# VHH binders against Putative ubiquitin thioesterase otu1 (otu1): the designs that were tried, part 8

Target 1, 329 residues: Putative ubiquitin thioesterase otu1 (otu1), of Schizosaccharomyces pombe (o13974)
Amino acid sequence: MSSLRLRLKYENQSAVETVEANATVGSFLDLVAAKFSLPRNSIALKFGFPPQDIPLVNSDVPLSTLVSSGQQILVLKNAATSFSTNEPAKPPIPNAATKPTFPPQTEISNPPAVSHQSKNTSQDPPYVSTPIGDIALRVMPDDNSCLFRALSKPLGFSPYELREIVANQVLSNPDIYSTAILGKPSIEYASWIRKETSWGGYIELSILSSHFGVEICSVDVKTGRVDSYNPQPATGQRTYIVYSGIHYDLAALAAVLWDTDVDVVLFDASDVTITPYVQQLASLLKNMHYYTDTASFSIRCTICGTGLVGEKDATAHALATGHTQFGEY

## First folded at step 1 (VHH)

Design e01 (framework vhh_7b2m_4)
Fold by ESMFold2-Fast, scan of step 1:
Structure e01 (fold): chain B 329 residues (1-329), chain A 122 residues (1-122)
Amino acid sequence: as target 1 above (329 residues)
Amino acid sequence: EVQLVESGGGLVQAGGSLRLSCAASGSIFSSYAVGWYRQAPGKQRVVVASITSGGSTKYSNSVKGRFTISRDNAKNTVYLQMNSLKPEDTAVYYCAADLYGSGRYPTEYDYWGQGTQVTVSS
């Protein structure tokens, strides 16, 4: 039995949730109630097409007997109370509390804003031909949302929605996301990361990979190193993003190099053959100098004017002072 | 709640035309982005065309210049006009609605219609 990855929709809100194979209808209903801040006894759930009701009377029934992974679940507010077995007020119990795993802290969640080296100006995307097809670089707009843009397609949410998910996870777990980890109090961090001007980093990768139950592999262009977030994902799925020092792009198996609509960007996490091909793409990009060398760049703190060398100095300065805004020297 | 029903499929000779309709029921359909997808026998479902709530359109390269997507919010309907049809366009065509207008994968989370068969003879 594997986990269930379900999309929940309530009015104009959407969320992807990974639910354990042994989850019951009752525990799922508790999760939905918590997610959308709804009274447990006011919820109706529908699935499939045409939409069918999920019976809520037998709350101990395994959810996997009713719905399949990848399905959308409609959440409806039912004003009329029925003779459901659900209690009027029950504390929501999440069915899959996946704890985020943090990589070793070599940088703060928001890398310094430094000048990116000139990108490849070719009209064709950079790609490598492999036995499985063409692995292509899908370039994200060069803005402060590039991490969220790269993950938008694999996770199925807009960059704004992904920022909201991160903010909510930070607020829900202040013991995990402390001021020492975030570089600022969790309330301030949540407000900051919701802004389109805020860069995402390893904290966001850890949160999103955990929340969606997807392994996120960040492949570093300069080193070819793969940083895995959530290496044993509940969904059994993996995606690859390409890190070029200050920017994130998406790696895709492209059926057509110039048509992103036919890309495959989610892979079986047990498939050991894909990662080396993405590393070949990273090697190609390195030879094209598609990266910013963050180990030795000269930067300045824009708040206090302190000169710093490399990302490690920037991280140490941010931890010591709380200053997280940097510019070129 | 949005429900989608496709219609307009059929058998047509190469070079012919068909117009598909995706009729929606639901109070907020005009807020949805809508996409047309197709799935040929033995192949994965792929996106064909999409239209945002604001009317911006996107086409897969295989149909660009031949297919046109449009919407009529007053009728809660999205259309796919298919011209210069080729045998490789043979597939079951599905419409899908997405409230946030994000790039969703065919296997994930959008409302799906039951599909309409398009067969193009050579």
Scores: ipSAE 0.000, ipTM 0.139, lowest interface PAE 17.9, mean pLDDT 73

Design e02 (framework vhh_7b2m_4)
Fold by ESMFold2-Fast, scan of step 1:
Structure e02 (fold): chain B 329 residues (1-329), chain A 122 residues (1-122)
Amino acid sequence: as target 1 above (329 residues)
Amino acid sequence: EVQLVESGGGLVQAGGSLRLSCAASGFTFSSYAVGWYRQAPGKQRVVVASIYSGGSTKYSNSVKGRFTISRDNAKNTVYLQMNSLKPEDTAVYYCAAEGYSWLDSPTYFDYWGQGTQVTVSS
């Protein structure tokens, strides 16, 4: 069954709620009223950036026609209607489910061609010491969601939620995300990018950086080139991802090399000193041969058996056929 | 209500075989990538093998050629067939699937099973 995962924000409170795709605006208002202990008629809802109103007048409208999974919903108390206390208080919604305490720590499966880790401790990531501290590589699981995984911490959403945000932006802005840009009609592209096996690339970086008002700097390990997405971010914030040919990882200012909870992954976009430090990390990784030559990487489509060379061939094949499952060698 | 339950661990002699199973519930299993991880005492948890929703697979260099990951979407189960086991394979084996980020502190989490112990005697 389809479902929508929405982040609700009311004042200093936040919550993640999952609702059925067929849920109505009315049932969603009941959920929000119960969650934040607000009178139903005092609630205004906004989504997107800049914030847009969710029309509340037709309570039987399916919520899925107005919002998509992964969106942040801003909950506001309407002062004019909150003066009336004639609506019964709804029971509080139980506290959110407990979060897992064991995030994965993935070994790099294609590290430099050495027989063992050359670090002093097995838990130390690749890093460079700089005047501002240690800039460390935070390795993402080696799958087709690695771009979305790398952006999950900086943007505050799961990889699945980020895919849904991308799909919604594609569908909502057909004048910007045309068939000429996407390589296929927007409805088909949205369906394709929602699949966990679909690779994220420059289209997704452009969409997510714009949607969140954050600059995303992708630093290429092989070339040292920096590709900036949304270079004048509305939030004034920047994050860095590290591109090693097929794979994306996250660059972090690490207070403790083995503890990701204390990482700084969002930086002041006006600070011109950070990018050269991330490029030093990329240079270290290049010397360790931590990259894949995208022009010559051999894969095959597991559905039709077509041999493909490089990321661009794989993306073109997926766009042309809808096939998104690839084997490496 | 996402749950992952591992089974099939045990004690085996070097050169032997074991098959691990991970039974999943509380999510649309066929849409998720699922991986096997292991952790030996005093060491970090490391990836062993992963399988994507479409069936494509990836293996760590230490197990490639000896271990095979597979899935049965009708049974919501992922398997790890372990052949030619070595004492160095001794660890607690965990099943993991993609999960929620911790949105009130931007941290990414995967859902984990409780683990199953594999001990390979010399």
Scores: ipSAE 0.000, ipTM 0.129, lowest interface PAE 15.7, mean pLDDT 74

Design e03 (framework vhh_7b2m_4)
Fold by ESMFold2-Fast, scan of step 1:
Structure e03 (fold): chain B 329 residues (1-329), chain A 123 residues (1-123)
Amino acid sequence: as target 1 above (329 residues)
Amino acid sequence: EVQLVESGGGLVQAGGSLRLSCAASGFTVSSNYVGWYRQAPGKQRVVVASITSGGDTKYSNSVKGRFTISRDNAKNTVYLQMNSLKPEDTAVYYCARDYGSELRYTPSGYDYWGQGTQVTVSS
């Protein structure tokens, strides 16, 4: 029989579990309780985005009728103090207090060391030639607004306007965007995401794709995986962003490689041919080492020379020392 | 591309020991969450032991005190030392990496499972 591969997240812990397709909600709840050492009757489970409850009263229901392989399951404790602030701090977010300066990519030179088939390769963006034309990487400035910058052209709003839309959606839907989901109270999250220094991520992708009725496909350079946000978009339109570990760029069908004014960045969501072409671009970028695995990059503090591995180590060092200048090791 | 190759399984008598290896390529084990999982005949796959990027280790209650997870950063390999084996430990053992950022949602599924290695403990 087929199996379900699920990512479980509880506070600062995450785990990947594989469950048989015929497993019930009850047996899955037992697995979650054992995995995180929690009393079975104190657990609540949510899936998808916005998060939806898994009905635990239906313990005999097959889990496969509620969730699909590859989904993230959020594990919550029902027994809690009235103080949500007593929850353990979420793993440090690089831009929350003291932001480390991360390289956008591991062991990549600017320009890329690998020769590609672009004419004037030193001036042209990375691209792949396809039957429909050239799919090119449109590089965003290396700052904390790169997600909002990548989505600016497809959605038709400035990065600042997109941040405000996210903040307003968070504030307008506190039952959906709770402290447990956001990692901080919704009022504090809204204030934080409005700042130019705040990184956007999956919460913002989910909110913006839903708000605009557009499917957003994030293609990961390292793995080639495609994460779809709002796969049945009301507008029937899809856009592609390219994720390289800590940075977001835009994929475009480029009529002219050096002129962004004539780019096509919105596609028919029913068109099944485009996604493989963007994955070919991701493969090209991977071969050029145009990605950073945030868990595995090697960096050093330029102030004290300490060797560090990954985003969490860099953030912990910055919080402990106040040092926020990092270079490649 | 990311690949995980498990080895070291076999047939062993109750009370015996085995050392499983998980050789990784395409990523660095010292910087990732890596876990050992097992699936017994007719049962769901469950976590056995895990090691974080910071080196912290966690064990399921059924193996705590008997199994030890470790890594060799130079060899890019994760190990599971299994002592005092019981018939209940009979399973296919898998290693897996947790993919990407804690903040990233991926409906395409999670990072790479190896092929698995069979461990059979004689009753």
Scores: ipSAE 0.000, ipTM 0.106, lowest interface PAE 17.3, mean pLDDT 73

Design e04 (framework vhh_7b2m_4)
Fold by ESMFold2-Fast, scan of step 1:
Structure e04 (fold): chain B 329 residues (1-329), chain A 123 residues (1-123)
Amino acid sequence: as target 1 above (329 residues)
Amino acid sequence: EVQLVESGGGLVQAGGSLRLSCAASGFIFSDYAVGWYRQAPGKQRVVVASISSGGSTKYSNSVKGRFTISRDNAKNTVYLQMNSLKPEDTAVYYCAKGYDESTPLYWGSHDYWGQGTQVTVSS
């Protein structure tokens, strides 16, 4: 990495700064102090989600060791810097006990002209070039963990750890996550969602967005519709996942199309310019037929959630998986 | 219990070669993607190469054409052949188990990293 492009946020102020790759934590701290007119010794810095402290004790450490290009740095004014290990984020108070209804998308803004240069290479992901850079599709494995895989990088936890968080939220709030909401008793649901073979959906999106205080925007490839989970996030951060009918992928602002390590996957939730660019990516994907038309599905496997067409498809699924319980799709 | 044990690291001159091995146990090796990550001094851990259960390979741009990942399912072992080594390749190399048949390019479980093997390339 030749340089780091970082978004700095302090209270109601934000700024984008480009820092040399060999810049130290100390020189960066001096930059932040000057930028926001803060005493150097009163600054605490956090990055990522959930927010992690940037250690300020060793000012000679290269900043690139701790932070990736495109990340947001939260600037806090503090009388003393803390070096203690932070406890896991406290779960937020659930605002609504009932399943939220998604407001219909009123009208879609006409996004700025998008330029994209498609190449016939298997190494480049689908992407659209925008005024802010390349918005790329980061494809998840085609399995029942795809939702948790897509959210792993934005939320800072493995898919397994995200499943545990969901299970624990369900078990600790059985009055909110009742049998009527979950479709099965909370103890059974918690055990089920912990399995790698269990698919995630709107319940998991609602729980994780609330727990982490992040807005999760799911952009539908077929329709271009955006479904927002936790639209007023406590952290002020938003991530975008791409829904293709039965599968979830991640949308990223990619500094390098073939290197996920420098992706920006968390955005300022107040930034109204990003969503139309992700919708342009969805439009590109639709033109590539990167979606499953679920309207053709009449049957759903109640064990793994797989959509199926007719009895022949259900029979093939049962032979392959041993699952014999089916419902309406 | 999942175990991953790396070996084959060492000190080598620029332009030289090394072959890393990772012996796996505690899971059905042939069913999972496995990969190599590295962490250079003062840098974040980054993906180097990945191989699926079916043998499909992916490489980071910095090592493409120089490194080759392969697997031997009979021996439950994954290999990384490193050619034309550069000082920039100096790092601790880690073997990682994926969640499934695909690539472990995702945020992985910490319980399934090996202890790592040090590779040092002199100029």
Scores: ipSAE 0.000, ipTM 0.130, lowest interface PAE 17.1, mean pLDDT 75

Design e05 (framework vhh_7b2m_4)
Fold by ESMFold2-Fast, scan of step 1:
Structure e05 (fold): chain B 329 residues (1-329), chain A 123 residues (1-123)
Amino acid sequence: as target 1 above (329 residues)
Amino acid sequence: EVQLVESGGGLVQAGGSLRLSCAASGSTFSIYAVGWYRQAPGKQRVVVASITTGGSTKYSNSVKGRFTISRDNAKNTVYLQMNSLKPEDTAVYYCAALETYGYSDRGPYFDYWGQGTQVTVSS
């Protein structure tokens, strides 16, 4: 089934939303109001080039009759009807109450030792057959951008654009993204994360899930554990990434195993049936030894030479020193 | 606020070259990411190329290898060098500036737009 993928822009904020084919102007307005924390009656919407008004008077009109997939929607606040002294709404910013329980990710100089090889046209990707269809592993390139690459399709932005969004959120909110949280000053962190050689982790998952109003569920191959980022998403949407110790891939409902263009990668966050199927995929991958055991892995800090055991020690060291580059002991 | 003025459009034969300029006035231009967009008759507006505040560039697949975007912050100008032009490159080309993140290959709405410059490529 087709759906509408739309880019929303409000002031200095941007987000990609996928709406149902049968979504009405009224339901879309509710989504926009929730996304940017704006009063429903204060919103004006424009689309296309040059920008044209979306009529909001008839809330039952199907949105698909007015806009097409891929368009940008400009969100404006109408001050004449509901002027407020409140600050402009920003994408939800993680605070202590919304912070993921997942430990901070640590840099490792090498991608996972296990081979994450792309399938050719004659071979199927790893997948599990379920009542809703095939849940398949979509393998990301084996590089330091794998988290951003895994999220590129669900969020509708390039890896580079996702890095810029993270950097800008860090710089715009230094009270939230302090040196204690980041492991280094926010200006240095923003500069570092913009580099293609910098690994993304729980900070990036927290920022991006909040910014886009999407729940991101990271399913750990080794343990089968699911870590949720932004569990009450403003969009009502969820995506699944597969974590194999130091690498991220994407889980997709695949209509055709060899054709990624027809993948479903965004799910209804209220649907309780999907997560167990992704966990079945993780179990299959575990049996294939598609993971790096980080709990007892011997590493050293490449800056100060300190020997460390496992991800927990590496995380504690990074938080204490700001050093996030690790290698084999 | 930033005002954008485009120049450099015109009529060229297939295989020819044009260089478009997007000159900015007003507030500090160097803090803006800038994109080039085009719209042909009867078609949707599409992104052609973009350049970030840090100088990172992105190109649509249809122009990759033929077009080059660059910026000169000292002159408050962004350029689009167009080589090996084809009849299908015929369109009105627009310069757009965005003071924040959110670049997209699907034609984002920018805060500031130029008036457009016509590029016509004959065979």
Scores: ipSAE 0.000, ipTM 0.141, lowest interface PAE 19.0, mean pLDDT 73

Design e06 (framework vhh_7b2m_4)
Fold by ESMFold2-Fast, scan of step 1:
Structure e06 (fold): chain B 329 residues (1-329), chain A 124 residues (1-124)
Amino acid sequence: as target 1 above (329 residues)
Amino acid sequence: EVQLVESGGGLVQAGGSLRLSCAASGFTFSNYDVGWYRQAPGKQRVVVASISSGGRTKYSNSVKGRFTISRDNAKNTVYLQMNSLKPEDTAVYYCATEYPSGSLYYEGTDFDYWGQGTQVTVSS
């Protein structure tokens, strides 16, 4: 192979570059750093669709072993060193802080509508004033794509494109995304999640946060709990979504409450000040009763830790296991 | 062979409307972002509107509220509906594709394809 012709994309900038087939990852990083005026150690690289990490661990690796001519390379600014440990595809494992798997959440296609109270000004979204500005709730339509809609602006892809990314990750890694994890065979799950009627949940949050190298913080309105997906993101970026029991919305730093075009929805993942402000928004929303109890209540078996929804699930679990001690989850 | 062909341009009076079409062939159109660009005599080519492979739209400030971009993937066509036309809209209008950021699929040696353009003239 004589050369690789690659398209480089960084934010709103793009360039087509030709590199020798024997060029190394290290020499390519030098080219990218020069092209976009970025510090070499702040660069993360992804290729293909859906985007996959280029391992930056060994700079002597020939680039041609990782990418093919004609591919598009996403250039991302990473707060950490360009050194990546993500070579084994990360299983869709929720962090210890993430809520338990409730199969109905990923299998239910028709979420019920949520209700909330308006602020004193009927046209203003719910918001909290902070030292950094107004953190506002950007409400997504009450449909089965609300997770994908909430992530569309932060990740830069349409809800349909995000579903396709999830489907392709599931199909390309069936050993990681097994029937035991997905609740159905990976081929069936991929077909199901592609449908606009299919509800996204923790599996999709795990896949998308890992795939894009972005931390996704889901803030639960009812509990105030923060579920972090990919807490040490390769891009050094974090976004916040607001979970109200069955629905997902986006939290934004709003320069103008009625104009979403000037929202900041991506934050520095090292910034420890933002999360408490989003939790203040969640507390406001809870006081407005902007949440739905999924199947009346969420409980956990205190003996085996199994997450259960409603009295019927608790009764079935007790009959199957003999366990009768339950707590709030 | 990759090809983009613009049509629908013409002469129209201020306040009038035109609908431009861009017909694509020789590649998997649905995988591409598509934009409308324009170039007036002696000026640089500037973006007017764009639509992603997933259907999200973006408009330049000069046309926002007056122009609407849409696509029909079954017909491999993108459209630009131009309403409330002004003399300042006089230009050659081009459609162009841009391969979506991060795409694994590449159908040629160039990531961007351009049409030949269609002339729009708005009289006072």
Scores: ipSAE 0.000, ipTM 0.174, lowest interface PAE 14.1, mean pLDDT 73

Design e07 (framework vhh_7b2m_4)
Fold by ESMFold2-Fast, scan of step 1:
Structure e07 (fold): chain B 329 residues (1-329), chain A 124 residues (1-124)
Amino acid sequence: as target 1 above (329 residues)
Amino acid sequence: EVQLVESGGGLVQAGGSLRLSCAASGRIFSSYAVGWYRQAPGKQRVVVASITSAGSTKYSNSVKGRFTISRDNAKNTVYLQMNSLKPEDTAVYYCAADSTWYGLPEYSSGMDVWGQGTQVTVSS
């Protein structure tokens, strides 16, 4: 609601802080200074990917106008008070998706799954009819490669090739993809992301959108929020992926609902009419409960087979039966 | 919120072994990155090992080859198998979870949920 959940990273230290949405840049600097025991005037703050400065000169500006909940804030120490002039201008990624209440994972093991069956559609995908045609959900297999699978068609590469591109970008640009950004040395990150079991996320969306010069818009089913990666794409093209809490799918303009070969999955990034149609698809999916969160996920007790909804039901079942093993329904 | 409870600590002779368990209560935390941290008397808390939901692992240089982190997502439990223990391993061991970012490397310093700790004492 009225709060921003931010990850602060300073050297080898990390902390998650919740600040009020109306917190100012000045009050946030005070919090950071206290948290890491740093003089207030020695702090520089960066966010997004590639990292860009948070302007510190406007101390009474609401922090929420500059950063979104779920963002990582890199904290740096130097002697200057203002740092906005020292960073090359990079487009911000200000519209980060609201983090799901059930976080996505690098391994899809025992996550709750919600049925995404379309109403009155036995074979066709979920879709919305629009003046430009049918915007359809193209469902990806439920595995840890779903982000790379969703991007395979728009970017023209296999999921494996996309993982290799990410790994190579990380290894080729250690000044950009530093340990501070990745959370570990770039050589180890590259090895990890190459694995089929590693889930792609924020870093991968940032790298792939930049590398291919396309805008990637992630539309969150639960919230309807749109995260834009590379909003000024060099190619002038945009693609839409649909995020349902633990899974990524592709949105397509479908000439034929049952034939993916004739899909349009790349759009003119200057076209302001498309995003609302994809948000209508997300609203349809939300009404069909095509999303996962900790309050309403569908799970099954693997011992007795009982169907359960949400964390409260799972906890009550465990307390009543002693059964603590849950799986996808 | 998820709660973490550590168990398995105790007194052991140098060269011995212990297995620590970290059990999550409340939410299903299979999607979380989880780490083991330790704090010796008079020292800062430091990372020992971490594991992502996919099972990718990272270890501090002081424990590589001796400690193994693993997880059982069906039981919402993370383990730290400690072999060839040394007096220098004496510390309170903490389990911590990072619920904030998916797709991050298995080594995470951004933990937002912490257990109460379990004491490990290694005598010479």
Scores: ipSAE 0.000, ipTM 0.126, lowest interface PAE 16.9, mean pLDDT 73

Design e08 (framework vhh_7b2m_4)
Fold by ESMFold2-Fast, scan of step 1:
Structure e08 (fold): chain B 329 residues (1-329), chain A 126 residues (1-126)
Amino acid sequence: as target 1 above (329 residues)
Amino acid sequence: EVQLVESGGGLVQAGGSLRLSCAASGFTFDSYAVGWYRQAPGKQRVVVASISGGGSTKYSNSVKGRFTISRDNAKNTVYLQMNSLKPEDTAVYYCARQFTVEHYGSDVYTREYDYWGQGTQVTVSS
């Protein structure tokens, strides 16, 4: 399993951290305590949209069973949160279970392969033949609306209409979509997401899956991991999108590889047979290098010329300087 | 799909001029900075000039005063006017859309990407 990249937010502080997928809730809590200089027993953690508590009582459970890569973890200091321990619980404590070291960003010399190097749509799309038929990659235009384009057919609305739905949900529920959750005031977020140049991501997937009562499964090409948004959908329906590090495409059961009009893009959410086939497609795409490894991407700020490595450096620089325009190093 | 298509390259004698064009499609053109880059055989790709969506320009020291970058947002096109060409200007010239990264609004993933054209060859003879 791949590592988890999580945004930690405590009051006015934000940090992006990468943790091993097998990291436990206990080791993660230790990390958060150290990162924000907080007493371990005063911390409460929330995740998801709307925010839900991370259970801290079972400290040996893997964090990856509770949260997905790309999620924001809200850190709260709670004086009422106290942990009572039994000192004799330490024996037996065989071997020194060292806290997991994050996979540090190792030296890089070239930017990773990007999604635009994938096979073009003028030929048959990438696909895998399965017992249920051909699962094909339906490539979206590689622009800032690719998430909304991928969801247009499954949800039955244009990319522009989906942006408006997100903006209206944000404005109508400011107690759920607060500045702490969005990273900016809800009025500003709604205005921003309405723009064609604004990328959709985790917040939009959470909002749209909830609003439409559809489960959205995002399958990561690099890792094969499936991130489920709204896993208990009110409609009983599920769709699959394919994430390649910076781009979203749609997975479809294709009756005809060259005719998207006969695609099946909504599936029964109780059907357990489909997800492994979409993961086979992701494996094929990974072998074609249809993904961008954002952790090691080498870039420069085009405003001040600062050399930066990966998303963590880029977002830290943007927060510190207000500069959000970057070029290849 | 995002497309950047360069044209206007060719063979020219030292002291001559060429005008390169970059036709862009598949994105909101005036919202992005676009740059010209060049790569000579066996060397790394280097920046030549860039222009913001609003028309602000920046040039590398090696071409300043000789090259002029401009854009026509109505035509989704960027131009590079190259004057007083030198043999050392010989390279494949690429048009590229600038990376953007989302501040902190939506998620923790990097969303930057950089799209390149296929390039156009410029050869300057002595």
Scores: ipSAE 0.000, ipTM 0.157, lowest interface PAE 12.9, mean pLDDT 74

